# Ledger of designs, part 26: VH-VL binders against q9ut70

Target 1, 155 residues: q9ut70
Amino acid sequence: MTIYAFYIYSRKCECVFAHRWKPSDRNSMETLVSQLEQNSIEDDMEKLIFGVVFSLRNMVKKITADQDQFMSYTTSKYKLHFYETPTNLRLIFITNPKIDSLTHVLQQIYTTLYVEFVVKHPLYTHVPPSAEEGGINCEIFRITLDRFVRTLSCF
Key: E = the ipSAE of ESMFold2; O = the ipSAE of OpenDDE; V2 = 0.75 times the mean of E and O plus 0.25 times the DockQ between their complexes.

## First folded at step 19 (VH-VL; framework fv_namilumab)

Design w05 (at its last look DockQ between E and O 0.52; V2 from the best seeds 0.65)
Fold by ESMFold2, look of step 19:
Structure w05 (fold): chain C 155 residues (1-155), chain A 122 residues (1-122), chain B 107 residues (1-107)
Amino acid sequence: as target 1 above (155 residues)
Amino acid sequence: QVQLVQSGAEVKKPGASVKVSCKAFGYIFTGYYLHWVRQAPGQGLEWVGWIDPYSGDTNYAQKFQGRVTMTRDTSISTAYMELSRLRSDDTAVYYCAREGWKRGYDNYFDSWGQGTMVTVSS
Amino acid sequence: DIQMTQSPSSVSASVGDRVTIACRASQSISKYLNWYQQRPGKAPQLLIYKASSLQSGVPSRFSGSGSGTDFTLTINSLQPEDFATYYCQQSKSYPLTFGGGTKLEIK
């Protein structure tokens, strides 16, 4: 499989949603985890991804709004695809390093799934709900996202 | 209310096969991974593998590769585990268990079937 | 494979006691550790996930702690219904593995 994980980070740089696809190949899982933990005292994928997202945010902040070449970060083991919405919501894929940018897919997830199931959620008092409040806990959003991602040709 | 209901006890001879069913109630069957875990009498728990009911994909512990097959029928929300070439040390209670969902956390079992005793004896 | 070692293998305690059960992983599993309770003749039930998060409906007298390789389940003020066997399970990598269990007998 080529798409490993999806994350949403809030304006406050909190992880408010995370979904991981299970690989059949245990070596791929172990290799990814080992690579992501390379410079971390804490063994937590959310914290490692936060560090990368923070670095990308600082690079984008230093460059004009019409430069967009920092929407992907690629290593020998994985590729990080990054999309930031006007409200500073950050949507992220972690994938196999060899596939093309999925920024357009992240935009589509925001405009169709996130808006429909999270923004329009009648019980959320804040959008997105804070990580302390449990983040985005909508079951139908998770299941719909999972099924949508599985329709992608690169999946 | 999540519920997993398994088929009844089985008695088998060495060399035979057994197929255990697990019917799901009270949740979206294809939205959650389903695992199989066994427990020999008086012993601890042993993971057998999982099935993704949406795709039919599976992952088996290496110990069971070649002897276990996990399937499902989404029209009746039912998963199956078949174990072949049975031997006496396969005598155990076999559980199906649903993987729960929390942000960024996998592989924990928030609901369990009642278990199916499989006895292998001459 | 990640080996999970539980101690003690059994413990006898009185109603109202505080009991701790230890679980050790053969390599770091971060906080990817779950605890289950199994009453005699019944299926296991989830108590704690991700080392310290209490499952819905589980009494607050249960708590979990730890990270890396060393983890603890604590039961404060034991109740008669806590008579059971307790298992830890690592959720970091396949094959998923369980500790050998700790049988808690209430005097």
Scores: ipSAE 0.669, ipTM 0.832, lowest interface PAE 1.3, mean pLDDT 85
Fold by OpenDDE, look of step 19:
Structure w05 (fold): chain C 155 residues (1-155), chain A 122 residues (1-122), chain B 107 residues (1-107)
Amino acid sequence: as target 1 above (155 residues)
Amino acid sequence: QVQLVQSGAEVKKPGASVKVSCKAFGYIFTGYYLHWVRQAPGQGLEWVGWIDPYSGDTNYAQKFQGRVTMTRDTSISTAYMELSRLRSDDTAVYYCAREGWKRGYDNYFDSWGQGTMVTVSS
Amino acid sequence: DIQMTQSPSSVSASVGDRVTIACRASQSISKYLNWYQQRPGKAPQLLIYKASSLQSGVPSRFSGSGSGTDFTLTINSLQPEDFATYYCQQSKSYPLTFGGGTKLEIK
């Protein structure tokens, strides 16, 4: 297993959905979290992830006059994959460093799973998800996402 | 109304095997990991392992490796734990427990079966 | 394996009292700690997850705090139904491990 975690951030930069996949590679993500937490940043993993992405994204936009797009960055321990939706949701994968860019997969998750199960949900109030309001608490979305990710060749 | 209903008490001899069942109600069975935890009489809780009801993937505590087998039948939303080569110190109440998921966070047991007493005696 | 140590092993208190139970991990577990209540002859029930998050349906008199290696379960204004055994459990890494339990008895 090479996919460690998945996150969705709102346009307000709040983590509204998080999923970490289980133990064989989960430990890698947890190790990363542990390492980050050693810097006295407890419970701020999601914020830290977003901070890095935000900075890199802005840097890319500034340097290239908005002609380039941030897609991923890689360390010796993990790769972060990024996709921003037209509605300014930010979708993120954390994976093994050897995994190729999953931006297209993230886009697919948005168009086929998020839109279908979250946006088109009968109880959807057309209010963007917020962390304060509980984020994305859609069981079907979560379960379908999990199943979808498990079908990926890189999983 | 999430509910886990386990099979009845078992009495086994040393060297035998026991298979405990856990039937799930009130939620998508394949959507949540199930764990097994045991408790010897008058003792604390001991984690045995988990199973992914969807894939059938399992993770066992090293202590039980080679002796425990977790399976599931999705058609009846039932998980099974089989423990072989039973010995007296396997005498315990065995619980199935659902790993909860809330707002993207998991790693807690939000629902428990009523427990199954397994007695191993000569 | 991460070892979880609870203290005290037993505590006597009265209805209305404030009780604190400590749980220590042998290594940092961040906030991957859960608290369970077990009444005699019953299965454990989740009280707190992620160190401080109150499980739905659990009375607000229960609270959890801590991070890293030291954690505390606090019960404000004990009720008769609160006399039970309490367990902490780490979810930082496998194998999952529990504390030895704290039995809360009526004084």
Scores: ipSAE 0.706, ipTM 0.887, lowest interface PAE 0.8, mean pLDDT 90
ESMFold2 (binder alone), look of step 19: mean pLDDT 93; pTM 0.951

Design w06 (at its last look DockQ between E and O 0.45; V2 from the best seeds 0.00; counts 0 for: pae E 2.5 > 2)
Fold by OpenDDE, look of step 19:
Structure w06 (fold): chain C 155 residues (1-155), chain A 124 residues (1-124), chain B 107 residues (1-107)
Amino acid sequence: as target 1 above (155 residues)
Amino acid sequence: QVQLVQSGAEVKKPGASVKVSCKAFGYIFTGYYLHWVRQAPGQGLEWVGWIDPYSGDTNYAQKFQGRVTMTRDTSISTAYMELSRLRSDDTAVYYCAREGYKYGRGYDNYFDSWGQGTMVTVSS
Amino acid sequence: DIQMTQSPSSVSASVGDRVTIACRASQSISKYLNWYQQRPGKAPQLLIYKASYLQSGVPSRFSGSGSGTDFTLTINSLQPEDFATYYCQQSKSYPLTFGGGTKLEIK
């Protein structure tokens, strides 16, 4: 397994969905979390991840006069893949560093899964992410996402 | 609504194998990880491992590696735990437990639903 | 493996009392700590997850606190049905491990 986690952030920069895959490479993500703790980072990992992405995205836009797009950044431990929807949702994959950019996959997740199962779902209710019971409360989306990601060749 | 129903008590001899079943009701069986936890009489809880009912992937505690096999039959929403080469210290109540997944926050390895337990007695 | 140590192993209290149970991890587990209640002859039940979040259906008299290595389960205004054994469980890393349990007995 090379895909570690998936996140959705609202246009308000709040994490509204988080999924972490368990199998053999989950330890890698756990190690990352542990490292953050050791560095006395009090912020939630989700916030930290977004902070980094936000900064990089803004930097790219500023330097290129909005002619370029932030897609991914890579460390020795992981790669962060990024996609921003027209509605300013931010989708993020955390993967093995060797995985090629999954921006197109993120886009597909948005258009085929998020829009279909979350946006169009009649029972979907938006709850503030600040609440423990907040965020995307759509079991079908979660399950379908999991299954979809598992079909990826890079998984 | 969520209910896990386990098979009945087992009595086995040392060296034998036991297979405990756990049938799930009230939720999408393949949508949640299922864990097994055991408890020796008068003792605490010990994590055995988890299975992904969808993929069949498993993760066992090292202590049970080579002796435990977790499987599932999705057609009947049933998980199985088989423990082989039984010894007296395997005598315990074995629980299946569903891992919670709450409001898109991911898997956090907490068990929100438990089976009633299956007593496995290993004696000569 | 992460070792979980609960204290005390047993505690006697009366109905209406405030009870605190401690759980210590051998290394930092951040907020990945869960609490379970087990009544005699019954399966464990989830009380608290992620150190401080109350499981649905659990009375508000139960609360969890702590981060890192030290955690506390608090029961305010103890009720008769609360006399049971309580377990902490770390969810930081595999293997998942439980504390030794704290038996809450009636005084």
Scores: ipSAE 0.802, ipTM 0.912, lowest interface PAE 0.7, mean pLDDT 90
Fold by ESMFold2, look of step 19:
Structure w06 (fold): chain C 155 residues (1-155), chain A 124 residues (1-124), chain B 107 residues (1-107)
Amino acid sequence: as target 1 above (155 residues)
Amino acid sequence: QVQLVQSGAEVKKPGASVKVSCKAFGYIFTGYYLHWVRQAPGQGLEWVGWIDPYSGDTNYAQKFQGRVTMTRDTSISTAYMELSRLRSDDTAVYYCAREGYKYGRGYDNYFDSWGQGTMVTVSS
Amino acid sequence: DIQMTQSPSSVSASVGDRVTIACRASQSISKYLNWYQQRPGKAPQLLIYKASYLQSGVPSRFSGSGSGTDFTLTINSLQPEDFATYYCQQSKSYPLTFGGGTKLEIK
C-alpha cells in the first residue's frame, strides 16, 4: 500500500473532501502517516495539510516555475503530491515517499471525476460546497475515486 | 433507508461450521466496509473482523484467524461469515455492522448500522 | 490490544436525572472513541462517534467528551427509553475493542 490519502482544498484553504485507504495489514496502521491522521489530541491531519498547502502556495506564487519539484513535498515518511486548478482548487495525494509524481493523476481526477460528479452536481449551489455546508458529499464521486485509485499500479 | 438483514438462528454441534448471511439494502453495498461483532449471552461485544465488499479483502481478529472466513456476493448485496470447528464458547449472537463514512472525516471504524443479529448455539 | 474499562458497571437512576458513564483506554486513542446503546433483546445502536459527535437521530440529551485515555458519556434528563446497556468502543487500532458495558436501570 503506497497511496494513503486524497484531499481537496478550496480556494479558502478549507478541506472540502477527504478520503483515506485502509492499510493492507495491521502493521501499516502504525505508520507515521496513520499516526499523524489519528493524532492523540484531535484529528488534525487536515490542519497539518493546510499548513503545508499554504506554504507551497506562497512559494509557487513568489517563484512561478513549471518544475514538478514545486508541486510536491517529500519527507522521510511521506510525499505530498499537489495539483492546483486555475480557480485555486487544490487536489492532494499523500503517499509513500518513493513514489514518482502523481500530479498528472490528480489532473485526471479533476478533469474526469470532479467535473462529472461535483461540477455537474444538480444540488450544489456553488462548487465546491463550503466545509461548513459539509463539503463534497457525493457518494458516487467518492466511490468512483476510490475505485480509480485502486487501479493505479502504485497503489 | 440503510438496512442489514441477517439469516435466522442456527443450532450446531461442536466441530461443525456455520455460515451467517447479511443482506444490505438502501446503500451502495461495495462502497462501505462491513464488520462482524459477536455477543455471548449476557456478555459484552467482541469484534471478529471486517470485509471490504468491493475487493473481497478481509481483516480478522487474531483469535479467529484460521477459523473464520468472510466472503460476499456483490450481485445480491450479501456478505457472509463462516465460523468452523465450532466450540461451546462460540455460542453468541453474531451481528453484521456497516462502517460509517463521513465525507469530511472519512472512515473511522464506527458502526452506523447493525443487522438484527443471528443467534448461533453450539451444544453437544 | 487496547483494553477499554468502563465505570460504573451498573447504575440506577430516576427519570430526569443526569447520568455520567466513564470509559478509559489502556493507551491513547486520540478521539477515536464511539458509544453505543443496546436495549434488551436488540442490536446495539450508535450514539456518539469520534468522542463527541452525535449520530443523526440521537436526542440532544446525549453528549460525549474526552480525548486520549479518558472519555465520558453524559445523559441529561433521563427518559424511560434510556434504560439500556451502554458500550464504549475504541476505533483507533485493531483489534477493535469494547468496554465491558454499563447497565442503566431506571428506578
Scores: ipSAE 0.447, ipTM 0.779, lowest interface PAE 2.5, mean pLDDT 83
ESMFold2 (binder alone), look of step 19: mean pLDDT 92; pTM 0.946

## First folded at step 20 (VH-VL; framework fv_namilumab)

Design x01 (at its last look DockQ between E and O 0.47; V2 from the best seeds 0.59)
Fold by OpenDDE, look of step 20:
Structure x01 (fold): chain C 155 residues (1-155), chain A 122 residues (1-122), chain B 107 residues (1-107)
Amino acid sequence: as target 1 above (155 residues)
Amino acid sequence: QVQLVQSGAEVKKPGASVKVSCKAFGYIFTGYYLHWVRQAPGQGLEWVGWIDPYSGDTNYAQKFQGRVTMTRDTSISTAYMELSRLRSDDTAVYYCAREGWKKGYDNYFDSWGQGTMVTVSS
Amino acid sequence: DIQMTQSPSSVSASVGDRVTIACRASQSISKSLNWYQQRPGKAPQLLIYKASSLQSGVPSRFSGSGSGTDFTLTINSLQPEDFATYYCQQSKSYPLTFGGGTKLEIK
């Protein structure tokens, strides 16, 4: 397994969705995400991820006068993939550093899964004040996302 | 409503195997991890392992490695736990439990089967 | 493995009382702690997840607090149906582990 986690941040910079995939052998090895969380609170992790992305995104926009886009950030331990929707949602993958850019996959997730199951769902309402605790609670979105990700060749 | 219904009580001899079933109702069976937890009489709770009903992937506690096998039949929304080479200290109530999910938080059990008593005695 | 220690092992209380149960982890688990209630002859039921989040359908008299290594389950205004055994469970790392339980008995 090379995909570790997936996050959605609102236009208000709140993490409204998070999913961490279980590794095949958690008894002997912890995922990178688990390791990163070992000395931090989960909320801190979400904030940290956003902070890094926010800074990098701003740097890219400043350097290229908004004619470039932040796509990925790679370390020796992980790769962060990024996509910002037209509505200013931020979608993020955390993967193995050897994985090629998944920005197009993130875009696909937005257009085919998020829009379909979250945005167009007549019964779904998002309350910003409760985003920290509840966020996106759409079972069909979660399940479909999981299945979709598992079909990726890099999974 | 989510409901997990387990098979009936079992009495086995040492060295034998037992296979407990857990049938799921009221939710997408393949959409949630299913765990097994056991409880010896008058004792606490002990985690055995989990299965992903969608992929069939499993993760067992080290204590049970090589002795436990978790499987599922998606056509009837049923999970199975088989424990082999039974010994007296395997006597316990075995529970299946669904792993809840909220905003990516996992490893909490929001639904439980009624339990299956497995007695291992000579 | 992460060891979970509950205290006390048993507690006697009366209806209407406020009861607190402690759970300690052998290492930091952040907020990866859940609380369960088990009545005699029944399966455990989830009360609290992620240290302080109340499970749907659980009475508001139940609350959880804590982070790191020390956690507390509080029952305000104890009701007759609350006399049971309570377990904490860490979800920080595998194997998942439970506390030894706290039996709440009627005084």
Scores: ipSAE 0.598, ipTM 0.861, lowest interface PAE 1.1, mean pLDDT 89
Fold by ESMFold2, look of step 20:
Parts: structure tokens; sequence; C-alpha cells
Structure x01 (fold): chain C 155 residues (1-155), chain A 122 residues (1-122), chain B 107 residues (1-107)
């Protein structure tokens, strides 16, 4: 497994969607390594994503507001792929550090899946819904996203 | 109205195998992980493993590794758990349970089947 | 493996009482703790997920608290239908593990 997690953060730096891909049994040693890496990433990730999103929020105020932003950040254990829309919606992949950038995939998720299922959602009064309102809770969006990500060659 | 309906009770001899079914209703079967949990008579709950009905991927508790096989048939929204080389201490009610969906939270069971009693007796 | 210890193993109480059930993990699980109710002859039913979040359809007299290793389920005004066995379950790492259960009986 190469793609570990996907997140959406709102303009307010709130996590409004999160999806994690589970490690599976392939053999005991590979399963153990995958589980340890996933647990470590989960524990560190809340702090890292907060710091990255917070820092980029301040940086975006200095850059032209109507431009898409693409960025990646790599450590020895994972790579963070970042895409921000002109309206300050932030889409993030967490992956194996050796993976090529997926920022164009994040943009594709926004323009196809997010627009179709979240922007056009008939019951959302605000887009995206706030974390206090339960965030993005659309079942079809989650399932379609999961299936799309699993079609990627790097998955 | 999520429902999980399991196959009927089974009585087996030691050394045999059993295959329990779990048919899903009222939700997208391939969109949710499905877990198996057992409960020996008068005892607590024990996790057996999960299956991803979309991919067929599985993860088994080490205690059952090599004896359990989880499969599914997506055309009839049905999951299966097969336990082989049965012994008397495998006597239990076996439940299937659907993993719920909430932002960033995994491994909780928001819907359960009615359970299947498996009795292993000489 | 993360061991989950529940206490007490059994409690007798009257309708209207406040009951507290404890669950302790052998290592930190943050807030990755769920509570289930099992009535006699029935499958377990989810009460609380993520330590303190109430499942849809569960009465507000149920509440959960805790983080790290120590967790509590509280029932603030027992009703006749609350007499059952209660299980905690950690959801942090595999294998997923349950507490030994707490049987709540009418006094």
Amino acid sequence: as target 1 above (155 residues)
Amino acid sequence: QVQLVQSGAEVKKPGASVKVSCKAFGYIFTGYYLHWVRQAPGQGLEWVGWIDPYSGDTNYAQKFQGRVTMTRDTSISTAYMELSRLRSDDTAVYYCAREGWKKGYDNYFDSWGQGTMVTVSS
Amino acid sequence: DIQMTQSPSSVSASVGDRVTIACRASQSISKSLNWYQQRPGKAPQLLIYKASSLQSGVPSRFSGSGSGTDFTLTINSLQPEDFATYYCQQSKSYPLTFGGGTKLEIK
C-alpha cells in the first residue's frame, strides 16, 4: 500500500473530510511493518497537517487569491501532497515518501468528485459543511473517492 | 434500515470446517468493511478479523491465522467466514458486524447480524 | 496486543440510579474507545464511539468520557431496559480487543 490517507480542510483550517486506507494481510512481517508505519503517521499527522495548513493559510494571503496552489512536503516516513483552490479549500494526500507528486490527482478530485457530490449536494446549506455540522458526510462522495483512488497505478 | 442476516446454527465434529454466511440489506455492501466477532457461551467478545467487500482484502487476528478464510460474493451482497480444523473451544456465537462511517474514525461496529451458533462437539 | 480491563464485572442497581462503568487500556489508545450494550439473547448494539460520541438513537442518559488509558460509561437514570451487559472495545490497533464485560442487574 502506497497511499495512506486523504483529507479536506476548509478555509477555516477545519478538517471536514478524512479517509484512511487500511493495511491488509500479505504476510506477517509486511503486515507488521505497514501497521507500525500507519500508527506512527496517524500520531504525528494531526500536528503536521495543522502546522502545514496553518502556515499555508498565512502564505496564501500574500499570494494572488485566484490561483491554484500546488505543494508537497516529504519526510523520511511519508510525503504530503497539497492542493489548494482559489477559495482556500485544501485537499491533501499522505503517501509513501517515494511516490511522485499527486497534486494533479487532488485537483482532479476537486473538479470532478467534490463538485459533483459536495458542491451540488442539495442538502448542504454551506459548502463545505463545517466540522461542527459533521463535515462532508455524503456516502456517495466517500465511496466514489475510495474507488477512484484505488484505480491509481501507485495505489 | 441496515440489516445483516446470518445463516443458521451449525453442529460440527472436531477437525471439521464451518462456513457462516452474512447477507447485507439496506446499504451499499461494497462501501463498508465487514468484521467477524465471536462470543463463547457465557464469555465476552473476541475479534476474528475483517474483509473489505470491494477488493476482497482481509485482516485476521493472529489467533485465527491459518484457520480462518473470509470471502464475499458481491452479486448477492453476502460475506462468508470459514473456520477450519475446529476444536471444542471454537464453540461460540459468530457475529458479522458492519464498520460504521465517520470522519477519521475506524473500527467501530454500527450494525450487527443476529449471530450464528456454532457448536463443536465430539 | 492492547488488553482492556472493565470494572466492576457485575453491578446491582435500581431503576433511577446512576451507574458508572470503568474501562482501562494497557496502553494509550487516545480516544479510540467504543461502548456496546448487549441485552440477553441479542447481538451487541453500539452506544458510544470515539469515547464520548453518542450513536444515533441512543438515549441521552448514556454518556462516555476519558482519553488515553482510562474511560468511563455513565448511565444517569437507569431504566428497566438498561439491564444488560456492557462492553468496551478499543479501535486503535489490531487485533481489536474488548473488555471482559460488566453485567448490570436489577437489585
Scores: ipSAE 0.659, ipTM 0.841, lowest interface PAE 1.4, mean pLDDT 86
ESMFold2 (binder alone), look of step 20: mean pLDDT 93; pTM 0.952

Design x02 (at its last fold request DockQ between E and O 0.38; V2 from the best seeds 0.65)
Fold by OpenDDE, fold request of step 25:
Structure x02 (fold): chain C 155 residues (1-155), chain A 122 residues (1-122), chain B 107 residues (1-107)
Amino acid sequence: as target 1 above (155 residues)
Amino acid sequence: QVQLVQSGAEVKKPGASVKVSCKAFGYIFTGYYLHWVRQAPGQGLEWVGWIDPYSGDTNYAQKFQGRVTMTRDTSISTAYMELSRLRSDDTAVYYCAREGWKKGTDNYFDSWGQGTMVTVSS
Amino acid sequence: DIQMTQSPSSVSASVGDRVTIACRASQSISKYLNWYQQRPGKAPQLLIYKASSLQSGVPSRFSGSGSGTDFTLTINSLQPEDFATYYCQQSKSYPLTFGGGTKLEIK
């Protein structure tokens, strides 16, 4: 297993969806969590991830005057893949460092799964999901996402 | 309503095998991890392992590796735990438990079967 | 393996009392801690997940707190049905492990 976790953040920088795939053994994500705990970092993983993404995104925009896009960054322990929708929804994969960019996969998840099962849901209020309201709690979306990700060649 | 219904009590001799079933109702069976936890009489809870009903992937506690096999039949929403080479200290109530799913949370059990008593005696 | 230690092993209290049960992990588990209630002859039931999140359907008199290695389950204003055994469980890493349990008895 090379895909560790998936996150969706709102335009207000709130984590509205999180899923972590269970490894058969210790993976980089779990190791990272352990390291963070040892370093007395009190922020949870979701906040930490977004902090990094927020910083990198802003840096890229500033340097390239909005002519470049943040796609991914890699450490020795993991790779973060990033996609921002036109509505400023942020989708993130955490994977093994050796995995190629999954930005196109994230885009596909947005267009085919998020739009289909979340946005087009009969109970969708056309209000962006918020953490205060419980985030994205759509079972069909979660299950379909899981199945989709498992079909990826890099999984 | 989510329900897990387990098979009936078993009495086995040392060295034998036992297979306990857990049938799921009221939810998408393949959408949730299923765990097994046992409890010896008058003792605490001991985690045995989990199975992903969708993929069939499993993770067993080291203590049970080589003796436990978790399987599932998705057509009838039923999970199975088989424990072989039974010993007297395997005498316990065995529970299946559904792993709940909330954002950012794993490995908590929001629904439990009623338990299956397995007695191993000579 | 992460060892979970509960204290006390048993506690006597009366209806209406406030009771606190402690759970300690041998290493930091962040907030990956769950609490279960087990009544005699019954399966465990989830009370709290992620250290402080109350499971749906559980009375508000139950609350959980803590992070890292030290956690607490608090029962405000004990009810007759609350006399049971309580278990903490770490969900940070495998193997998943439980505390030894705390038996809450009627005084």
Scores: ipSAE 0.805, ipTM 0.916, lowest interface PAE 0.7, mean pLDDT 91
Fold by ESMFold2, look of step 20:
Structure x02 (fold): chain C 155 residues (1-155), chain A 122 residues (1-122), chain B 107 residues (1-107)
Amino acid sequence: as target 1 above (155 residues)
Amino acid sequence: QVQLVQSGAEVKKPGASVKVSCKAFGYIFTGYYLHWVRQAPGQGLEWVGWIDPYSGDTNYAQKFQGRVTMTRDTSISTAYMELSRLRSDDTAVYYCAREGWKKGTDNYFDSWGQGTMVTVSS
Amino acid sequence: DIQMTQSPSSVSASVGDRVTIACRASQSISKYLNWYQQRPGKAPQLLIYKASSLQSGVPSRFSGSGSGTDFTLTINSLQPEDFATYYCQQSKSYPLTFGGGTKLEIK
């Protein structure tokens, strides 16, 4: 599989939504070490994402020329794809390092799914709900996002 | 209200197989991973594996690899676990359990079936 | 595999007591630990996930703490319905593993 995780970080750099796709035994070409540590890198990725988001906050004027180009961070194991809305909502994919930028997909998730299911959510008094309040806990958003991502050719 | 309803108790001879069902109610069946966990009489809990009801993908604990098969029928919101080549130490209550998704975390079980007793006796 | 060790194996307590149950992992599991309650003859029920997050509908007298390898479940002011067996479970890596359980009995 090529898309490992999706995250939303708030303006306050809090993780308000996370979704991970589980590797299966049948289709994994990853090493046994990677498979055994699949869930164990969740916490490390959250730290990495915070570091990238924090660094972008401090360097925003250095990246105005090409937001899509600066919005990737690649290691030997994964690539981070980053899209920030005008209101400083941050949408992130973690993927296989070899795939092209998915910022257009992140933008589509924002304009279609996030707006419809989170912004228009009748019970949210502010958007996004804080991480302390449990963040984005809308089931239909999660399931619709999951199914949408699974339809992508690179999934 | 989320509910998982399992098939009834089974008595089997060593070497036979058993297939336990788990029918889901009150939630979108294909939107959640479903796990199987067993408990031998008077013992603790042991994870058997999971199935993704959307794709049919599975992941089994190595101890059960080659003897367990997890399947589902999405048209009736039902998951199945089949365990073959039964031994007396497979005598246990087998639970299905739904994985939750609160606070973006994985691998915790927020709803459980009532359990299915499988007794393997010579 | 990550081994989970619970202590004590059993504890006797009275209604109103405070009880603490320990759970230790054989290697770091960060905050990826869950707690379940199992009454006799019934399925387990989730109490706490991700070390300290209280499941909806669980009374606030239950709390969880810890990270890394050492975790605790605390039950303040025991009620009659709290007498059950408690299990910890690591959720960091496969295979998912449980502690051996702690049976909480009425004194």
Scores: ipSAE 0.684, ipTM 0.845, lowest interface PAE 1.4, mean pLDDT 85
ESMFold2 (binder alone), look of step 20: mean pLDDT 93; pTM 0.953
OpenDDE, look of step 20: ipSAE 0.681; ipTM 0.879
ESMFold2, look of step 22: ipSAE 0.640; ipTM 0.832
ESMFold2 (binder alone), look of step 22: mean pLDDT 93; pTM 0.953
OpenDDE, look of step 22: ipSAE 0.616; ipTM 0.865
ESMFold2, fold request of step 25: ipSAE 0.540, 0.656, 0.674; ipTM 0.804, 0.842, 0.849
ESMFold2 (binder alone), fold request of step 25: mean pLDDT 93, 93, 93; pTM 0.949, 0.949, 0.952
OpenDDE, fold request of step 25: ipSAE 0.800, 0.781; ipTM 0.910, 0.907

